# Designs tried in a protein design chat: VHH binders against FYVE, RhoGEF and PH domain-containing protein tag-77 (tag-77). Part 20

Target 1, 198 residues: FYVE, RhoGEF and PH domain-containing protein tag-77 (tag-77), of Caenorhabditis elegans (x5lx76r375to572)
Amino acid sequence: KLHYAAVEFLKVQNNYVQYLKEMAVLYPEYMERFGKRVGRDLLASHNGHENVVLQIKKIMVQILPIHEMLLKEIDKVCSNWDSRYPNMSKTIGTFADFLKCCQPFLDNKADFLNKLLQLRNEDKEFDEATYMFETEVFKRGKKGAVIQQLDQVHQNFMRYKLLMLRYSEYLIDDCDEKEKAQEAIQKLENVTQAVNQK
Below, E stands for the ipSAE of ESMFold2; O stands for the ipSAE of ESMFold2 at other seeds; V2 stands for 0.75 times the mean of E and O plus 0.25 times the DockQ between their complexes.

## First folded at step 13 (VHH)

Design u06 (from s02, 17 letters changed; framework vhh_7nfr_2; at its last look DockQ between E and O 0.59; V2 from the best seeds 0.00; counts 0 for: pae O 8.3 > 2, grease 31.5 > 24.2, SAP .725 > .668)
Fold by ESMFold2, look of step 13:
Structure u06 (fold): chain B 198 residues (1-198), chain A 124 residues (1-124)
Amino acid sequence: as target 1 above (198 residues)
Amino acid sequence: QVQLQESGGGLVQPGGSLRLSCAASGFTFSDYSMSWVRQAPGEGREWVSTIYSLGSYTDYADSVKGRFTIARDNVKNTLYLLMDSLKSDDTAVYYCARGTWSEPIGYDSEFDYWGQGTQVTVSS
């Protein structure tokens, strides 16, 4: 079952990269297209500030390339997998410090949520467009609300830690890979604690 | 607007081969994992194979390992299943399915869109 635990990293990372693309690219594009149909700029500044959808996009496009590289490395580990020489821990440990790249989003998550709710209350066309986007996303996945997608950034740290713990459970004691797994787990713990404090 | 259209099914003798295709439209095909799932008469759906977005890693159900090959062409937006050494137990409707993300911390992907299916019948 060690191979199954390794492949779970690929499943999770593949889906997370898709999530980042949906929030960074698809949502703003949908709002632009809907706005053109109804004669409105749904992404215009609001209350003297950049539209919240564009603020989210700006941060997500900084995160995305890091996670695309991690996906590539995880895919290579799985594609070349040999259970006699398990080797996922180095890849996860190398990228653990970079996972804090989402900190600017997490520092502002509550503010982004409040601004989204306020804009939906004050702008009927924005509200309708967001509802239609959520309906498309819901039909694609288990939960379709934009609010639920904001939570994915925080939950991603929890996923990596849990995945490493489960992967480590299948490793034989007193092997090099087990030691590297413990190092990666410690790095992920440090990142998780830093993120949860804010 | 997401559409998945399978083709290539048919009647074949035991030991024969078929190649299934699934044409994808309405989404960025290269961003998604894709799978084949089959359903035999009177049975539930059975996962057959998955290929991830980069096209490098593939996985197969034990029942088809060594006989089936999954592939994708991200330029033509097409998913393939090459089926060799077919046997009567492979008789089923074969569906292509698009993978999606999971919000809860979880272990398995769920599929959010399915094709119409193509019938594969292996009979002497």
Scores: ipSAE 0.048, ipTM 0.531, lowest interface PAE 6.8, mean pLDDT 81
Fold by ESMFold2 at other seeds, look of step 13:
Structure u06 (fold): chain B 198 residues (1-198), chain A 124 residues (1-124)
Amino acid sequence: as target 1 above (198 residues)
Amino acid sequence: QVQLQESGGGLVQPGGSLRLSCAASGFTFSDYSMSWVRQAPGEGREWVSTIYSLGSYTDYADSVKGRFTIARDNVKNTLYLLMDSLKSDDTAVYYCARGTWSEPIGYDSEFDYWGQGTQVTVSS
């Protein structure tokens, strides 16, 4: 049971890093390529301001390396796993304070959402390109998946807390790893409260 | 377009060995977890093994643990399954499968693309 709980971190983090790459790299690249095929710059400034896709990219590029490092560390923990000496808690606790790096995105999430919706309503080629990206890259086949990904940044903080609670359930009481798990859970609680106050 | 092409299957005697390959194209191979899944005649598909995107962590079904080894080459975009100590129960079509992202984000991988399969037959 404890090993499977630890592997859940790897599965979730692998998926989350891919979500970040979608917004930071794949979506802007797709919009540029689609635009060139239809003879238009879909990422041009809108109403005198930088395009919202590029604004989101700037923030996601700052977040992505931190999560790529966390993925590497989680992968190492799982690859060297010995159930007699469980050791996921230190990795999660060490990165918990760095997870606040998403705060600039969350401070602006409502604005990004409104700007993205406005642009999709006003620019039919932008809207079509976004829909094609949603169906080709997300493989979900539904309009609005890009908007749902913005929500996932917020939800990811809560997910790490839930994973740590589940992992901690399988640890022996009154041991060093259990104490480190409680410390990591507390750090994650503090991060989620700071994020939710936005 | 995502493409997965298996090869390396064939007829082998019990106790023998085979190496399966899966050539991947149309996506950034190194970003995805990859799996082998098999299907014996008249049965459902059975998960065999998964290797995660960085290539360090691997996981196996109990039925093949200790006998099979999954590997990937992220430079050549190729997934491998090294099968040793083959038994008649290993007779199946073996599929290469790409892990997917659940909607909303799930806690484990699901498969969104499959190869056409390669036949492995273990018989005298």
Scores: ipSAE 0.012, ipTM 0.421, lowest interface PAE 8.3, mean pLDDT 81
ESMFold2 (binder alone), look of step 13: mean pLDDT 81; pTM 0.830

## First folded at step 15 (VHH; framework vhh_surovatamig_d1)

Design v01 (from u01 with T100D; at its last look DockQ between E and O 0.46; V2 from the best seeds 0.00; counts 0 for: pae E 7.2 > 2, unsure alone 63.9 < 65, grease 27.5 > 24.2)
Fold by ESMFold2, look of step 15:
Structure v01 (fold): chain B 198 residues (1-198), chain A 124 residues (1-124)
Amino acid sequence: as target 1 above (198 residues)
Amino acid sequence: EVQLVESGGGLVQPGGSLRLSCAASGFTFSDYSMSWVRQAPGKGLEWVATIYSLGSYTDYVDSVKGRFTISRDNAKKSLYLQMNSLRAEDTAVYYCARGDYSEPIGYDSEFDYRGQGTLVTVSS
């Protein structure tokens, strides 16, 4: 039980790091390649503003290294796991303050959504290229549209708190790890409250 | 664009060993978890093993623990499955799959990115 709760952090973090790379690197690259095939710059400025795909990229590339470091630490905890000496809480608690690095994306999520929808409506080649990216590269179940996936940044904050709560449920009372788990949960609660405020 | 090509299957006697290989292309191999899944004749797909992107953590279905070892070489974009102490119940077509970290079996994305498979037959 406790081991599976710890491994869930690894599953979530691997998925999130891949999501960040897909949005920051793979999507812009796909749009460039598709654009060359159809003779258009699909990432050109739109309505006097930088293309929304590039705006998202700029934010995601600042976030990605922090989450790659967290992934490495979570992987080490899971790979050396010994249920007699559980030790995930320190890793999560140490990185909790850095998780606010996603705040610029969250502050602009509604704007990114609107700009993406507008561009897909107004530019048929952009829309087709995005659909092809969604179906050929970026697969997140049957409804893995890019616009539905913009919420992943927010959902990731919620997941860490929920994961710590589940992990803490399996720890024995009055051990050092349980105390560290409660500290990490409090830090995550503070971050999620800040993130959930509009 | 994504391609996964399995090899290394064959006919082997009970107690024998095989090593399966999977060559990957069309994506950044080192960024993804990778899995082996198998399909016995007339049955559905069964998840066998997963190795996470950094190559350190692995997990297996209970029926193969201690007998099978999943590994990867990110530089060669290759996934492997060392199968020891093979049993008749291991007879199946084996597929490598690029996975999602939350649910490695039953997701369309793992099915959509699996290769042609390689047949392993364990028979006296």
Scores: ipSAE 0.016, ipTM 0.489, lowest interface PAE 7.2, mean pLDDT 80
Fold by ESMFold2 at other seeds, look of step 15:
Structure v01 (fold): chain B 198 residues (1-198), chain A 124 residues (1-124)
Amino acid sequence: as target 1 above (198 residues)
Amino acid sequence: EVQLVESGGGLVQPGGSLRLSCAASGFTFSDYSMSWVRQAPGKGLEWVATIYSLGSYTDYVDSVKGRFTISRDNAKKSLYLQMNSLRAEDTAVYYCARGDYSEPIGYDSEFDYRGQGTLVTVSS
């Protein structure tokens, strides 16, 4: 079971990096292409400020390379896995401090949601383009709305602690890896407190 | 838009080999984990194998370990399944599936298949 707990890190991280690329790259590119077809700049400034889609992109492109590095390291751990010498904890512990890179997004999430809703209500072409993006990107027989997907940043951050607790459960007590797992969990708890404002 | 087109199925005798292919289009193939799933006559979908986005880590259902090899070519947007030492129990329609990132914490992801599948029949 220890190996399956380690592989869950790879599954989760792979999916999260994909999410970041879809939000940081595919959504703004889709809005640009749709806008050209309709003769409008759907990413133009709104109410005197940068368009919310570009604001989200700007933060996501800072988060993405950190998570791409983490994906590569998790992939290496899983690909070279030996249950006699488990070694996921160092990788997670090393990256724990970098995970606070999500804080600018989380600090602004409610504002981004409100601005997206306002823009969709005020600009029918933006609304149609966003609806079509949701259809084109999630064309697999289940719904995935852009506004619901903004929760992925917080949910993903919470997943690392859960994954570490699950992984640590299968480690032998009083061993080096268990100690490193507890250290990584503590770092994740500290970053969680710094990130959460509730 | 998103399309997955499977090919390479056919009729084989027990002990034979087949190589399945899946051509992907309409999404950034290299960003997604990819899987093969299969559906035997009158049965539900069964996960067979997964290859993660970097192409180095793979995993298989126990019944095919050592017989099947999953691989991908990100430049060609293609997924493959080399099937050796085929058995009657491997008879199924095989589907290419894309990874799904919408799953809640603590649950396995859904398999996403969008093609017609390719039939593999191992003669009884």
Scores: ipSAE 0.130, ipTM 0.583, lowest interface PAE 5.9, mean pLDDT 82
ESMFold2 (binder alone), look of step 15: mean pLDDT 79; pTM 0.806

Design v02 (from u01 with G106D; at its last look DockQ between E and O 0.73; V2 from the best seeds 0.00; counts 0 for: pae O 6.3 > 2, grease 28.7 > 24.2)
Fold by ESMFold2, look of step 15:
Structure v02 (fold): chain B 198 residues (1-198), chain A 124 residues (1-124)
Amino acid sequence: as target 1 above (198 residues)
Amino acid sequence: EVQLVESGGGLVQPGGSLRLSCAASGFTFSDYSMSWVRQAPGKGLEWVATIYSLGSYTDYVDSVKGRFTISRDNAKKSLYLQMNSLRAEDTAVYYCARGTYSEPIDYDSEFDYRGQGTLVTVSS
């Protein structure tokens, strides 16, 4: 049903904003607290470079406000929903070009992954702190869950396109909303193509 | 430490009303979707209602639509369930639950914490 397809945008965006806050705020804060307990700065520079956790934080903090604004707009669409006058396509189409703001993270994803794996292998207290974060705060995985979450930025791009395709399936042909949905899908395809070439 | 504490349950006649409350602490309440779930005697857990983090979008199981209203006050870190026109089949322990996302991130949701529950009994 068209209403259920529209609500899927709200569910996905709510979950993605929670993910961004966990990686940008909760993880660095946990590492700082754990470090104080064991008498070490777990976020200190590594191999002459800023700690990878802080590098990820900086990028996520830039992404987060854009996604919070999108969440607000999607919430308004769902809260005022009337299936006689569907109107999700404009909101998604407007933000499609801005979703490429994740490009700095995607350009560096393999490097972030390698640096995280290296640091966990070389620093036992960092590894234990990350494991404890995964089990006590994250609660969705065992050892390695933080590493798996680096893929969520990429998956988010693909998810929006899939959501628009499902939403469009329930729209009446030759209506203004379906035309706007096709336009939004094309914008998302262009962004997704650029992302997938990385 | 995440804590969810329910209150407001009790014995009520059919057709009556109750308001359940849930006090949340130990996390940034406004960042999470919140739900009520219930368990009738001898039954499994049933989802009742969800309210999303901004407090405007709500969803309900069909059996309570039009009778129950979920709400939240992010400033007070509180979740509520107004229950009107109560029926015998609404008898259950009601739990406040914090929403989280499934892995990989999708439209699916899970609950990572719930409280101890508050008993609602609808009987003459």
Scores: ipSAE 0.394, ipTM 0.742, lowest interface PAE 3.3, mean pLDDT 84
Fold by ESMFold2 at other seeds, look of step 15:
Structure v02 (fold): chain B 198 residues (1-198), chain A 124 residues (1-124)
Amino acid sequence: as target 1 above (198 residues)
Amino acid sequence: EVQLVESGGGLVQPGGSLRLSCAASGFTFSDYSMSWVRQAPGKGLEWVATIYSLGSYTDYVDSVKGRFTISRDNAKKSLYLQMNSLRAEDTAVYYCARGTYSEPIDYDSEFDYRGQGTLVTVSS
C-alpha cells in the first residue's frame, strides 16, 4: 500500500547513509587500529600516491552530508505521514539534482578498484586487515564486501528511481501528488543518464 | 564484539505493564535501526517493533499497536520497549536486535538477534 512504499525510502536511505559512514569513517579507522597492532602504517602512500582508502574517504566525506540531509527529510515525511495527503514526491524531487554529488566517485571507481585489488595482492597485512573489517563490520564473513560497496553508489541511483515508480503505482490517478511523482521520476532519469555519461 | 543484553522481563497479570531494556555495546548504536523480536513457546520468531536510527520513525506489528512503545536513547546506547495492556498471547522470550543489511542498496532488512533474551510471562 502507499504508506509501505513511502517507508521504503526511509529503509533504503538509512542503509545507504550507514554504508557511506562505513567507507568514510569506519574502514580508515579500522585500518589504522589494525596497523598499530601489527606495527605498520596500512594507510601509507602507495606507488607515490595517497593510499586508496584515504582517497575514497575524501570523496565519501563530501557525499555523506548531502545524504544525511536527505535522510533527515525522508524521516520527517514518514514520521508525519498521513495517507490522505501523501507528500514524498517533493522531498525526492528537491534532492534529485544533489544526487549528482557521487560523480567524482564514479569517475574514479575503476581506478579505486584496481588500486584496492593491487594493494590487497601486494600487502599481506593490508589484505588481512581488509578481510577482518569485512567480517567484523559486514557480519557475513564474505570476501569482497568492500569491493561490493564501491558498486553501491550507482546502484543507489537506480534504486531511487525504482522506489519512485513503486510509490507512484499506489497513487490515485490524476492527483497532484501523482503529477509531482512523475516530475521526480523524470528528474531521477535525467540524473541517472548524466551519471552514466561523461 | 557486538553485545546486546536484554532485561526487564518477568511475571505479570493480564492488563499489566512491563518495560524492557536492552544495553548495546561494541558498535556505534546511533547508526543502526533497532528492533524487538519475540519467540512464544514452541513458535518461531515474530517481529514486534522497529525504531530507525534517528529515533523519530517507529513501526509495529498490528497485534501490539497502541499497547507497546519502542524507544531509544542514543547517548546511553539503550533500546526500550514499554508494554502496556499485556495479554496472554504476549508471553514470549523477547530479544533486541540490531538492523543489518547484506547489501546497502536493497530495501529489505535483516535482523541480528543477539543476547539471551528476557522472558515475559502473562498469566491468564
Scores: ipSAE 0.103, ipTM 0.575, lowest interface PAE 6.3, mean pLDDT 81
ESMFold2 (binder alone), look of step 15: mean pLDDT 80; pTM 0.820

Design v03 (from u01 with S102T Y113S; at its last look DockQ between E and O 0.55; V2 from the best seeds 0.00; counts 0 for: pae O 8.5 > 2, unsure alone 64.8 < 65)
Fold by ESMFold2, look of step 15:
Structure v03 (fold): chain B 198 residues (1-198), chain A 124 residues (1-124)
Amino acid sequence: as target 1 above (198 residues)
Amino acid sequence: EVQLVESGGGLVQPGGSLRLSCAASGFTFSDYSMSWVRQAPGKGLEWVATIYSLGSYTDYVDSVKGRFTISRDNAKKSLYLQMNSLRAEDTAVYYCARGTYTEPIGYDSEFDSRGQGTLVTVSS
């Protein structure tokens, strides 16, 4: 059980880093390539403001390095795993305070959702390109998949707390790793309270 | 366009070894977990093994643990499956599959393989 709880961190983090790259890199690149084929700049400013896809990219590029570093550390913990000496808590605790890096995205999520919906309703080529991205690049996508994926930033952060709680349940009492797990959980709780503030 | 091309299948005797390869193109290979899945004659798809994007952690279905080794070379955009101590029950078409960020590719994947698959037959 304890090993599988540790591996869930790796699965979750691997998937999340892939998500960040899809939204920060692949989506803007796809929109540029599609735009070249149809003779449009699909990432041009809209109503006097920077295109929402580029606004999202700017924030995601700041989030991505922290999560890539965390992925490397989680991968190392899982690859060298020994259930007699569990050691995930230090890695999660060390990165917990840095996870506040998602706050600028969360502060603007509703605005990003509204701007994406508006642009898709008002620009037929932008809507078509986004639909094709959802169906061709995601491979499991459907109309609206890009919108749905914006919620992953918040959902993923809540997953770290859940994963630590589950991991801690399998640790024996009165050991160093359990103490470090409780410290990491407390740090994650403090960050989730800050993230959930209005 | 995403393409996955499997190779290396063939006929082997029980107890023998075989190495499968998968060449990937049309996507950033190093960003994705990769899996091998197989389909025995008249059966559905079965997950065999997964390797995560960094190449360090692997996982296997119980029936192949200790006999099969999944590996990847991100520079060559290639996925491998070393199959040792082959048994008749390993007879199947083997497909290379790209993982998603929600779950490993398997029966509910948007696609199972971009290529033809490669047939492994263990007989005699």
Scores: ipSAE 0.025, ipTM 0.491, lowest interface PAE 7.2, mean pLDDT 80
Fold by ESMFold2 at other seeds, look of step 15:
Structure v03 (fold): chain B 198 residues (1-198), chain A 124 residues (1-124)
Amino acid sequence: as target 1 above (198 residues)
Amino acid sequence: EVQLVESGGGLVQPGGSLRLSCAASGFTFSDYSMSWVRQAPGKGLEWVATIYSLGSYTDYVDSVKGRFTISRDNAKKSLYLQMNSLRAEDTAVYYCARGTYTEPIGYDSEFDSRGQGTLVTVSS
């Protein structure tokens, strides 16, 4: 079970990096390409403000490199895995302090949600393009998935603590790795409390 | 727009070897985990092997460990399966599949896209 618990970090992180790329890169590019085909700038300013898709992009582009680095480190741990010398805890513990990078997105999530809903209601071609992105590229559900999945940033953050707790359950008591796992769990708990108290 | 095209299947005697290839297009290949899955006659899909996006981590179903090697070439957008020491039980249609990560996925055969398959028959 210990190896499978370690691999769950890789599965979760790979999915999250893909999500960040979908929102930061693929969605804006899709909207631009769709717009060129139909003769409209779907990412133009709306009501005198920058388009919400571009606002989301700016924040996701700052989050993405941090998570790409974590993905590389988790991949290394899993690729070199030896159950006699488990070593995921250091990687997660070292990274925990950087997870606060999600705070700018969380501070604005409600506003992004409202602006996306408003734009989809007011702009028929924006709505159609977003629907096509959801069904052909995004692959995270059906109608409304882009809006529904804005919570992924918070959900992914919470997952690291749960993964560490599960991983720690399979470690032998009173070993160095178990002690490091508890330290990582404490760091994640502290960050989780700070993020949830906005 | 996602397209996966498998090749390299055929008839092989027990103990022989075969190399499967999969050409990918229509998505950023290097961003996705890739898998081989297979379907034996009269059975459901079975996960065979997965290689993660960076190409470093691989995992296999127990029945093929030590005999099969999954690899990828991100520059060529290609996935491979080297199959050695083939057994009659390896007879199946083999599919190249792009991974999906919507919920913690065990080692079962969940994926969001697959190709048409390539038939591998192991018999004497």
Scores: ipSAE 0.012, ipTM 0.425, lowest interface PAE 8.5, mean pLDDT 81
ESMFold2 (binder alone), look of step 15: mean pLDDT 80; pTM 0.817

Design v04 (from u01 with S30R; at its last look DockQ between E and O 0.75; V2 from the best seeds 0.00; counts 0 for: pae O 4.2 > 2, grease 29.4 > 24.2, SAP .684 > .668)
Fold by ESMFold2 at other seeds, look of step 15:
Structure v04 (fold): chain B 198 residues (1-198), chain A 124 residues (1-124)
Amino acid sequence: as target 1 above (198 residues)
Amino acid sequence: EVQLVESGGGLVQPGGSLRLSCAASGFTFRDYSMSWVRQAPGKGLEWVATIYSLGSYTDYVDSVKGRFTISRDNAKKSLYLQMNSLRAEDTAVYYCARGTYSEPIGYDSEFDYRGQGTLVTVSS
């Protein structure tokens, strides 16, 4: 059971890195390709500001390398797993302070949401391209709309504390790993409080 | 367009071996976990094995542990399943599947399979 709790970190991190690439790479590329087919630059500046898709991309590409590195470390832990010597807590605790990297996204989430809604309402070709991205990449009903995906950054960093709590439940009391798990949980609580205060 | 093309199936006697291959195109192969799933005649799909995007962590259904080995070559965009010590109950159409996620992220993975599969028949 302890091993399956550790593997949940790998599942979550693998999927989150996929999400970041979808929003930072696939969505802008899709909009560019669709735009070329219809003779439009769908990523052009809007109302005198950089297109919101590009603004989101810029922040996501800052987050992505940190999460790719965490994925590598989690994969190593799982691939070398020995339940006699559990060792996920150090990896999560080490990266906990770096999870604050999502703060610029969260500070701007409401603005990104409003700009996306406005652009979709005002630009029929942008709206159609976004809808087609949602149906071709998100596979109709398996994932939410692009707008709903803006919540995943906040939801993801909250998940690490939940994962640590579940993992800690299976650790033997009064062992070194349990102490490290509590330290990692405390770091995650502190980051969560800092991020939620906006 | 995402494409997954399976090959390497065939007729084999119990105790024999086969190596399945899957050629992937139309997506960034290295970014996705990959799986083999199988469908025995008249049955539903059964998950067989998964290899995560970095290629080092693997997981298997209990019935094939120690007999099957999943592997990938990210440079060649290829997924493999080495099947040893085959049994009659391994008879199935084997499909290559790309991992994806559903809402909420991270608690469950979904499988996106697109190929026609490759038939493995284990019979004396």
Scores: ipSAE 0.298, ipTM 0.686, lowest interface PAE 4.2, mean pLDDT 84
Fold by ESMFold2, look of step 15:
Structure v04 (fold): chain B 198 residues (1-198), chain A 124 residues (1-124)
Amino acid sequence: as target 1 above (198 residues)
Amino acid sequence: EVQLVESGGGLVQPGGSLRLSCAASGFTFRDYSMSWVRQAPGKGLEWVATIYSLGSYTDYVDSVKGRFTISRDNAKKSLYLQMNSLRAEDTAVYYCARGTYSEPIGYDSEFDYRGQGTLVTVSS
């Protein structure tokens, strides 16, 4: 069972990195391509400010490399897994402090939501392009509006603690790995409390 | 447009081997986990194997462990399934599938397949 709990980290991290690439890369690229077909720059400045899609992209590009490194380390742990010498806790504990990289996104989430809703209401072609992105991408295995996807940053940030708690349940009591799991859980709790207050 | 094209199926005797291929296009292949799924005559879809985006970690349904090997070549945008020691119960149409995530994001995965599949028949 301990092996299954370790692999859950890989599954979750793989999915989250894919989400980050969709929001940071695929959505802006789709808006550019759709815009070229209809003769418009759908990512142009709006109300004197940079387009909200580009603002989101800039922040997610900063988040993505950290999560790609975490994915690489988790993959290494799972690929070399030996249940006699469990070793996920160090990887998670090492990366815990870096997970605050999502804070600029969370600090601006309400503003991004409002600007995105406003732009969709005021720009017919932007709204149509976003709807088509939702239909083409989300129909192919992902449900939910782009707006709901903004929640994934906060939800994923919370999930690492849950994964560590489940992993720790399968560790032998009074072992070095369980002590390191406790340390990682504490780091994640401290970061989670700071994030939830935003 | 996402496209997945399977090939390499055929008729083989029990104990024989086949190698399936899947050519992918229309998406950034290296960013996705990939799977093989199969459908035996008159039955539902069964997951067979998954290989994650980095190409290092693989997982298999118990009935094929030790006999099947999943692999990928990200430069060629291709997925493979080496099937050894084939048995009659391996008879099925095999599909390659792009892995996606469920909503909300968690450890569950969804399988998105597009191709016609490739038929593997194990019979003597």
Scores: ipSAE 0.347, ipTM 0.713, lowest interface PAE 3.8, mean pLDDT 83
ESMFold2 (binder alone), look of step 15: mean pLDDT 81; pTM 0.829

